# VH-VL binders against Mediator of RNA polymerase II transcription subunit 18 (MED18), part 33

Target 1, 219 residues: Mediator of RNA polymerase II transcription subunit 18 (MED18), of Arabidopsis thaliana (Mouse-ear cress) (q9sjz6)
Amino acid sequence: MSMECVVQGIIETQHVEALEILLQGLCGVQRERLRVHELCLRSGPNLGVVSSEVRLLCDLDQPEPTWTVKHVGGAMRGAGADQISVLVRNMIESKVSKNALRMFYALGYKLDHELLKVGFAFHFQRTAHISVSVSSVNKMPKVHAIDEAVPVTPGMQIVDVTAPATSENYSEVAAAVSSFCEFLAPLVHLSKPSISTGVVPTAAAAAASLMSDGGGTTL
Below, E stands for the ipSAE of ESMFold2; O stands for the ipSAE of OpenDDE; V2 stands for 0.75 times the mean of E and O plus 0.25 times the DockQ between their complexes.

## First folded at step 12 (VH-VL; framework fv_roconkibart)

Design r7 (from q3 with light chain N58Y; at its last look DockQ between E and O 0.58; V2 from the best seeds 0.70)
Fold by ESMFold2, look of step 12:
Structure r7 (fold): chain C 219 residues (1-219), chain A 119 residues (1-119), chain B 112 residues (1-112)
Amino acid sequence: as target 1 above (219 residues)
Amino acid sequence: QVQLVQSGAEVKKPGASVKVSCKASGYTFKSYAMNWMRQAPGQGLEWMGWINTNTGYPKYADKFQGRVTFTLDTSISTAYMELSRLRSDDTAVYYCARDDFWSDYFDYWGQGTLVTVSS
Amino acid sequence: DVVMTQSPLSLPVTLGQPASISCRSSQSLVYSDGNTYLHWYLQKPGQSPQLLIYLVSYRDSGVPDRFSGSGSGTDFTLKISRVEAEDVGVYYCMQSTHVPYTFGQGTKLEIK
């Protein structure tokens, strides 16, 4: 029932410091550090007609790692998306234990890919609750080997802007996100992320598509 | 309980306009698009377009562009379809139906409004 | 515009026997998200259309399990495993993958 508005962009690492300063001034809040291990799981042949995507997020910037499950549903289309400049998608998010990965494997999910995101975020109120993150996206050469992670595209970082929305207010939230993104225009261009195959593409897939067509990490 | 109640039948002369209302109840009006279809007597269904009840933005099928206008009164959860410069081949039952912004199927339909265009 | 072609257009069926209705689209109905936006409606005599099947194969709530939908790409089928008297009416397929949304011509199901 809960949904979110999303836009993404790419920025060169040399411009990240300028963007951070701009965000500090615009948002009026202190930045937060971001170090997150993302595991993208897809349903196997047993689970349904269409594949579904589950993201397990492990926050590594805590004394004990904390786990979150994020189930990302489909994006609005048709009348709902017409003349809307952000992606609006359904999503469900819950805190979970470290056993969640084992549980999803037992249910027939398979690891599609994994990423380590390192950077910073701002969480603030404007007309909506907006989150902005700027992060390097890193892949693992070996499954779960976060200590050996390497940048997907050295010299570039991903900018994500998200805001929670409801079916009653999503156009207002979308307008707030779009308006906010205009202030970032000299440093980064933000647009709707790709929604191929009924799942929301990961930051790794978005970053990797610049280097080669469809070059996500499959493990 | 979801319900779409349309205005009553109308008889019009060629060249006139007609405005059909569709009052929604039992759900959050701004959370679903409103679509309009018509069905000539003994014929199939034809999509006329939609209006996004959240933004107010309409979209019209090309065939009706320039003759049809979709409007809303969100304070009473009502959508309107106005068709102008009526011809005899506009004689049809006109339906409103909602869709969910996500999967774009029509799960609830109004009862239909017969519009008859004759001299 | 996507043309939706139904076959047959008239379907007389003996009560209790199966029925099958074909719907073919002039273009693929698979959207960029991997979903296929093909839906089926029944219009009973003197009534508004009602949803039967959405997204190829999912029954709307309250639709009996004797109704099933299948198909892929451009070819789709609605099946009724055992026709009841209440099933008479006109069946329409509709696509919402592409704008404008388009319906098939309808299949009139009758008992006899």
Scores: ipSAE 0.632, ipTM 0.837, lowest interface PAE 1.5, mean pLDDT 87
Fold by OpenDDE, look of step 12:
Structure r7 (fold): chain C 219 residues (1-219), chain A 119 residues (1-119), chain B 112 residues (1-112)
Amino acid sequence: as target 1 above (219 residues)
Amino acid sequence: QVQLVQSGAEVKKPGASVKVSCKASGYTFKSYAMNWMRQAPGQGLEWMGWINTNTGYPKYADKFQGRVTFTLDTSISTAYMELSRLRSDDTAVYYCARDDFWSDYFDYWGQGTLVTVSS
Amino acid sequence: DVVMTQSPLSLPVTLGQPASISCRSSQSLVYSDGNTYLHWYLQKPGQSPQLLIYLVSYRDSGVPDRFSGSGSGTDFTLKISRVEAEDVGVYYCMQSTHVPYTFGQGTKLEIK
C-alpha cells in the first residue's frame, strides 16, 4: 500500500530567503518553481470507513499544464502514531487528463475549496526521497480565477516536507524525515499536520477552514 | 487465512514470571499492531497495551507499567508478553489481538492463554 | 481513563425476539479526525472475543445483518433484530479513541 510521511510548518515571509539558502545547502539540488492550482473535492457520503480527500492538482509552471489526482487517506493513529513525530497516511497519486474534474463530478464529488500555491520546492534523495516545498497559500475570489488570487495568510508561507513510504518501511522513512527536520528547526518548526488539535493551524488548514462553507459547488 | 496462535497454559507461583507467545500468520506481520488483553475468571476484558510491530515501540497501561514487557521476533512473526512478579489476581486468560494502525479495532484474536498463579 | 458503562448486564431473550444493549462513555469518543472509535465484540461461551461492529455502525465480515450499531458522542447501542441461538454470549463495547483503551463490563445474553 502506498503511503507518505508528512510534516508541515509555517514561516514568516521575511525568513524564506534564509530557508531557501539553507535548503540549497542541505539538499544539494536546484530549487524548482512551484505554482499549483489545487482543487479539494469532497463526496457527499464518506467513501470508505476512514475519512479521505481527493485533490486535483494542476502544475501551472509547465509549458502545458498537467493535472495530478491525489487521494489522501486517513492518518495512522494509536500504535501507528505513538512516538512517531511524522504523520503517516495513505496516499495515491496519478497523472490524469484535463477532464478528470468532470469524471469526479460525475462520481458525485463536489468542490469543497480551491487554492493557488506559489513558491519553490526541493527534491532530493537520502535514506528516503524527500520533497520540501515552501509556498504562499492564495484563494480565488471567484471560482478558478487564478489571476485574481489573494493571500490567505499575508506574510506567512507554508513549509511542507513529504516522503513516499510503504506499510513496511514507513518507520524508516519517518525517521529520515524527522532527522532532516532537525536541520530546519532553527528557521521553522515542523510537526504533524492537524486540523483540530490545539496547535496553531497551518496556513493551509486556515485556508481550508475559511473557504469551506459546508456547501460544495458543482461546476 | 489470518491466524494468531498463542502458547499453552501456564501454572506459576507468586513472585514468578510468565512469558506468553503469539505467532501470527496469513498476513504481513509488520503492517499491524499487536495488542494484549486479559480476562480474569468470570470477569470482563482488560487492555494491557500494544506493541508496534514495525518500530518495536510498546505502550503499557499504567496498571501494568514496570511489570509487563512486550517484545517481538519479527523473523518468525511472533509477539511476546512477559509479566513478572506474579500475584494471585494475575490469574487470567491472556489474549493477543491484531489492529491495523488506522481504526484500532481488533479484528483477529488469539485463542487465549490461561495463566494460573497459585501457591 | 474513559469509563464504559453497559446496560443491561444480563439480558435474557426469547428466540426470535429483538435485543438491545446500551453503552455509555464517560467522555466523548469523537476523535480529532471526526471519527468515533467505538467497537462491539461478542465472546461466545468458551471462545475468544470476536469483532461484530467497528466504528459505531460497520459490521465486520461475516456478521449477519440482524446486528446493527448506532450512536454518537457518548451514547451507543447494539441491536439484534431477531435473536438466534448462536447469539448467546457476552457482548462488550470498547473505545479506542482514548488511551488507555477500555471495555464495558459486558452484557450476558441468554436464551429464556
Scores: ipSAE 0.840, ipTM 0.927, lowest interface PAE 0.5, mean pLDDT 92
ESMFold2 (binder alone), look of step 12: mean pLDDT 94; pTM 0.955

## First folded at step 13 (VH-VL; framework fv_roconkibart)

Design t1 (from r3 with heavy chain K59R; at its last look DockQ between E and O 0.50; V2 from the best seeds 0.69)
Fold by ESMFold2, look of step 13:
Structure t1 (fold): chain C 219 residues (1-219), chain A 119 residues (1-119), chain B 112 residues (1-112)
Amino acid sequence: as target 1 above (219 residues)
Amino acid sequence: QVQLVQSGAEVKKPGASVKVSCKASGYTFKSYAMNWMRQAPGQGLEWMGWINTNTGYPRYADKFQGRVTFTLDTSISTAYMELSRLRSDDTAVYYCARDDFWSDYFDYWGQGTLVTVSS
Amino acid sequence: DVVMTQSPLSLPVTLGQPASISCRSSQSLVYSDGNTYLHWYLQKPGQSPQLLIYKVSNRDSGVPDRFSGSGSGTDFTLKISRVEAEDVGVYYCMQSTHVPYTFGQGTKLEIK
């Protein structure tokens, strides 16, 4: 029932300032800082028939950090995806308390990996609620050592464009996202992210997939 | 609760066109694609194509490209299949069936519409 | 186009005995997301088809436990552990991994 439209791209860090200026002009709003600690939790077979993964997102750019649980499901295919230039996928997102991590550990989940996303975002309303983020993806050499985080793909940043959708309106939302992305084409190529079942690729794996999309085209 | 109700049987002459309706109820029409199949007497099932009820975009199996048109009237939750330049070997039962946008199997089917093409 | 081949095409079965239907595809039915989009339908006499099994092995709601599906890649099987009178009809496999969607020829199950 709850879905999102998604496109992604990569940009060289040296070009990020130009993209930020373009986005400021297009969106007409102030950028927001993006500093999110993402924890990917994995359950064992004892917690149900199949393993499951939950992502906890801690927004560090607030006076009190806020926590979100995000479960990303499967993507549309067949008739739903035909002639649609964005990825449409199931997505459930809910605010949770700071105790959520402790609760998932008590339920038998284990930390699979964590990362830190650092950059900026724009949130604006047109025919749809569009969010654009530009961020570096960073890994921690020690558990929860955010201050020691280092880039997974040095010199590159990830551009994400997302918009929430429902099964009733997703085509309109997809069109709005596609139209918006055309204005970014001079600086970044945005396309459907790669799909994996059961495990969402890390930002590094997603970036590598996007870099491979131009296999028949000279980069 | 979910129902797909098709229009009644039709008898047509070669060269004519036929338009079959499929009225949906019991679910959100724009949340599921509509597929069309046919089954000639004593034969198996044949997929004719789909229409995305959200976008209105159809896709046709190559065999039917140029002869079939899928349309929608979303105000009455109804899908239509029109087949033109009918031949005697178009005599078949025509089915609509819905699929969700995710797994692409047909969980609910219409009752079928017999189209007979004869002189 | 992916050719779906069922065997046998005619399956007379004694009431209460098991039945097995084979479906073979000309291409792998594993999609890029790792799922296999192979489905089974039953068309009872004078009725429209009804879904039995989706994505190889998942029973649709209300389908009795005596129906099971298995297989991978290009070779798939539908089994009925104990045939009942209500199971009479034509069974079809269908793939939706590739466009166009294609059906097997059908297997007519009869009580002998």
Scores: ipSAE 0.644, ipTM 0.845, lowest interface PAE 1.2, mean pLDDT 87
Fold by OpenDDE, look of step 13:
Structure t1 (fold): chain C 219 residues (1-219), chain A 119 residues (1-119), chain B 112 residues (1-112)
Amino acid sequence: as target 1 above (219 residues)
Amino acid sequence: QVQLVQSGAEVKKPGASVKVSCKASGYTFKSYAMNWMRQAPGQGLEWMGWINTNTGYPRYADKFQGRVTFTLDTSISTAYMELSRLRSDDTAVYYCARDDFWSDYFDYWGQGTLVTVSS
Amino acid sequence: DVVMTQSPLSLPVTLGQPASISCRSSQSLVYSDGNTYLHWYLQKPGQSPQLLIYKVSNRDSGVPDRFSGSGSGTDFTLKISRVEAEDVGVYYCMQSTHVPYTFGQGTKLEIK
């Protein structure tokens, strides 16, 4: 089973440069530009209540934009989450055609919200393949109006720490991610996603609340 | 076939300790948490806690905190529950049960181990 | 701790008749992910408990369709459309939304 370990945080824009320097030192690699158009889809009334999320992501920095579908499943809980500072969740991703959105609509999914993430990423290759992204979250005033995107949380950026894992190695990966996050702790407020711990849920929740205008815009 | 096989019945004196084993087979041991419950004679089920078979992290119900210890021997896919400072009211059938870290229901149970505490 | 209250505690039923067991929690069992972690177990005489229903309404593998679970929030029901002799035992509801996990008192189903 394909999984990922996830830690999310927030950082003030004024400290992003310091974080970049830190990440450069830790990772020993050059930063990558990040410009991702993300469509978050929700199950329509015909599909019932599904706890999983479907996201379509397009890397806009590629000469030919390719779409990736990301299916985010449930997070471990109970014994799977207790005393672990990293969220472990089911996740599967695959490259898809540009018409994938139509397919999902045909399946009964609806666009919940879309966002544009702009920033940079580092990859840390050791015991685990850890990816760190630092990005501003932007919303589009009009559907697919990427060029008109505006920041949802001015002055703040989202830090995502992720690493792929499997059912066999998730504990090792989680430990690696946790250890890595200790280095980021002085600059980044980190927490498990969807867990209300102080400021981090506020930014993500705020972003989500600002993006979910409750109206499933029928594309 | 998934199986949880527990150790045999125990008779202990008050103040003693008992260690019950639960050997798992038929599945990947580290992919499921192990929970422990007990059932006093003629009574209902009581959750004692869990242990993450991957991390080794246990969680104990407050009632048993300080008296119970969950351990693992992953090499033989076995979980252990040790209860110390036994009292007469600890007389019960003890169960191990599996949950999948996601849904936290117990889909497979051990056969139970009767622990009798008597003077 | 979440208190789980079952009713009735004793349920004598005639073979072929329906049965219904109620389980009430002292607080909502809806987790932050939107799921409700309420489960039903059957402990047959002299046996270990076995899973019947998980997450309110999902039958475990091998569980006959005469068993059904329903409910939301704090009120849950297990129904047996037609009781069979093999259904004799003690039924427990359990919540795993909140730690510590807690069980109902049990409902003893007997054949009249």
Scores: ipSAE 0.851, ipTM 0.934, lowest interface PAE 0.5, mean pLDDT 92
ESMFold2 (binder alone), look of step 13: mean pLDDT 94; pTM 0.952

Design t2 (from r3 with heavy chain Y57W; at its last look DockQ between E and O 0.55; V2 from the best seeds 0.69)
Fold by ESMFold2, look of step 13:
Structure t2 (fold): chain C 219 residues (1-219), chain A 119 residues (1-119), chain B 112 residues (1-112)
Amino acid sequence: as target 1 above (219 residues)
Amino acid sequence: QVQLVQSGAEVKKPGASVKVSCKASGYTFKSYAMNWMRQAPGQGLEWMGWINTNTGWPKYADKFQGRVTFTLDTSISTAYMELSRLRSDDTAVYYCARDDFWSDYFDYWGQGTLVTVSS
Amino acid sequence: DVVMTQSPLSLPVTLGQPASISCRSSQSLVYSDGNTYLHWYLQKPGQSPQLLIYKVSNRDSGVPDRFSGSGSGTDFTLKISRVEAEDVGVYYCMQSTHVPYTFGQGTKLEIK
């Protein structure tokens, strides 16, 4: 029963410093650097009904890179999602070795797109365990060419707010996330990320989808 | 061992109200929505709406909006459906069924409650 | 509202022979996540409905493998490879892709 509540938004780069200051005051914890190579995998073409995403995350902000797999399952529908202002989805996250990519390819997965996310995060406790990240999203001109990454949406950064939840407490976690988002409203509007058929085919398409789900506010 | 047990049959006059209970057992009550359906004699099934057992928030099919109320008592894993201002065409068997929050099919149903509305 | 239309409405079948029930929807039942939320239920005489097939083709636990579901978009089929006496009842298709949830009219299966 591993789930997470998720909202996303976009903020203009010129306002990121103000948002960081607000988050430092609001969260009461030390900000962390974020530099993550994200590989989004999709099971082979036309394999039938699949509504989940597999993301392989390489944390580049460590002396030794750390790998994590994030299996994103389906989002709640119907009664579960009704009048809930955040996305609630199944999610399993596990630490893995650098061999994980090869294993997923052997299972028939294909690389759908990859991104480099660079910015900062806060991980803190309120009524729920909330994570907030603010990052630029970058694409690579060549596969895995991290050093040559260029911004997908120049002048904009992504704000992600997530919190783990269970089937018993997800409405409380959703409320906590929603309440937290209201404190950020002067600088950023946060809403449910879009639910699309399958995984997004390219980094540019992924960034474009993100643009339609949120926006920033100037002070 | 999942089970939904409904309250017994009722006979009502036009204009009255009826409240049907649905007691759940064998599973985590807050992990599944409760849906209500009805079936008039010799007719098919009709969805009346749901209630989210986690939030307590209902949704009603437009046809029943204003006349139906769904409630919960989570301490005894029980859902209730109350239908007011009864008419003779409300005569039906009323069913509760649990709903998967993810795929929204009804894997377990109550035994049904016959509500007869007549003068 | 999505209208679900079943055919035939009455289906007399010889014991041991195959049976097939059609269900058509007035709108596509493919949801934005790529899934199709079309389900089949059996209501045996004097009983409440019971789930047979969910999401087009998945049998519920304990449902015999002589039952199979297929279809896509707006056209769906439930098949029984060899009808047994215990299969008598009314079969309903239901969609939960769109709110409100809607059922077909039912198909009454009888042994002739």
Scores: ipSAE 0.637, ipTM 0.833, lowest interface PAE 1.3, mean pLDDT 87
Fold by OpenDDE, look of step 13:
Structure t2 (fold): chain C 219 residues (1-219), chain A 119 residues (1-119), chain B 112 residues (1-112)
Amino acid sequence: as target 1 above (219 residues)
Amino acid sequence: QVQLVQSGAEVKKPGASVKVSCKASGYTFKSYAMNWMRQAPGQGLEWMGWINTNTGWPKYADKFQGRVTFTLDTSISTAYMELSRLRSDDTAVYYCARDDFWSDYFDYWGQGTLVTVSS
Amino acid sequence: DVVMTQSPLSLPVTLGQPASISCRSSQSLVYSDGNTYLHWYLQKPGQSPQLLIYKVSNRDSGVPDRFSGSGSGTDFTLKISRVEAEDVGVYYCMQSTHVPYTFGQGTKLEIK
C-alpha cells in the first residue's frame, strides 16, 4: 500500500529566506522552483460521502505541463497515530492526461476549490525521500485564472514536509521525517495536518475556508 | 488465513503476574495494531489498550496503567500482555485482537486466555 | 470515558422474526475526519467475539445481509431482518472514536 508521511507548517514570509538557507544546508541540493496549479475535487451528491480527496496537480514550470492525479486517503489513527509526530496517510498518484478533469466530472466529482502554490522545494535524500515545499497559497478570482491569482494568506507561507512510505516502512519514514522536522522547528510552526494544534490549523483551515465558498462551481 | 493464537489458561495467586502471548499468522504482523481486551465471567468486554506493532509503542487504559505491560517479539509475530499484582477481580478471559491502524475495529480475535486468580 | 448503553440487554426472539438492538453513546462518535467509528460484534456461546459491522453500517466479510447497521452521532441500531439459530449470542457495540475504546454492556439474543 502506497502511503506518505506528512508534516505541515507555517512560516512568516520574513523568515523564508532563513529557512531556504537552512534547507540548502541540510539537503545539500539546489532548490527547485515550485509553481503548481491544484484542483481539489470533492464527491458530488451522487457519490455519497467519501472521506478521500482527489486532487489534480499541474506543474506549471514544465515545458509541457503534465497533470498528476493525487488520491489522498485517510490518515492513520489510534495506535497508528498515537505518539507519532507525523501524519501517515494513504496516498497514490499518477500522471494523467489533460482531460482527466472531464473524467472525474463524469464520475460525479465536483470542483471544491482550486489554488496556485508558488514557491520552492528541496529534496532530502537519506533514510527517506523527504520533500520540503515552501509556498504561498493563492486563489483565483475566476476559475482557472492563474494569472490573476492572489495570496490567500499574505505574510505567511505554507511548509509541507512529505515523504513516500509503504505499509512496511512507514514507521521508519515517519521517524526520519520527524527527525528532519526538528531542524525546522526554530523557524517553522509544524504540526500534523488536520489536527488542531494552534497556528498551523488556522492557516491551512483559513486558506481552505477562504477557498471553499461552499458552492461547488460547476465548471 | 489470518490467525491469532493465544497461550493457554493460567492459574495464579493474588499478587502474582501473568504473561499471555498472542501469536499472529497469515498476515504482515507489523501492518496491524494489536489490542488487548478482557472479559470477566458473565460480564462484558473491556478494552485494556493497544500496542503499535511497528513502533512498539503501547497505550494502556487508565485502569491498568502501571500494572499492565504490552511487549512484542516481532521475529515470531507475537504480542505479549503481562499483568502484575493480580487480584481476584482480574479473573477473566483475555483476548488479543487485530486492527488495521485506520478504522480501529477488531476484525480478528484470539481464542482467548482464561486467567484465574485465586488464593 | 464514553459510555455505551445498549438496549435491550436481553432479547428473546422467535426464529424468523426481526430483531433490533439499540446502542447509545454518551457523546458524539463522529471523528474529526467525518467518520463514525462505531462497530458491532457478536460473541457466540463459548467463542471469541467476531466483527459484524464496522463504522456504523459496513458489514464485515462473510456477514449475511440480514444484518444491517445504522445511526449517527450518538444513536445507533443493529438490525437483523430474520433471526436464525446461528445468530444466538451476545451483541456488543463498541466505539473507537475516543480513547479509551469502550463497549456496550452487551445484548444477549436468545431464541424463544
Scores: ipSAE 0.841, ipTM 0.922, lowest interface PAE 0.5, mean pLDDT 92
ESMFold2 (binder alone), look of step 13: mean pLDDT 94; pTM 0.950

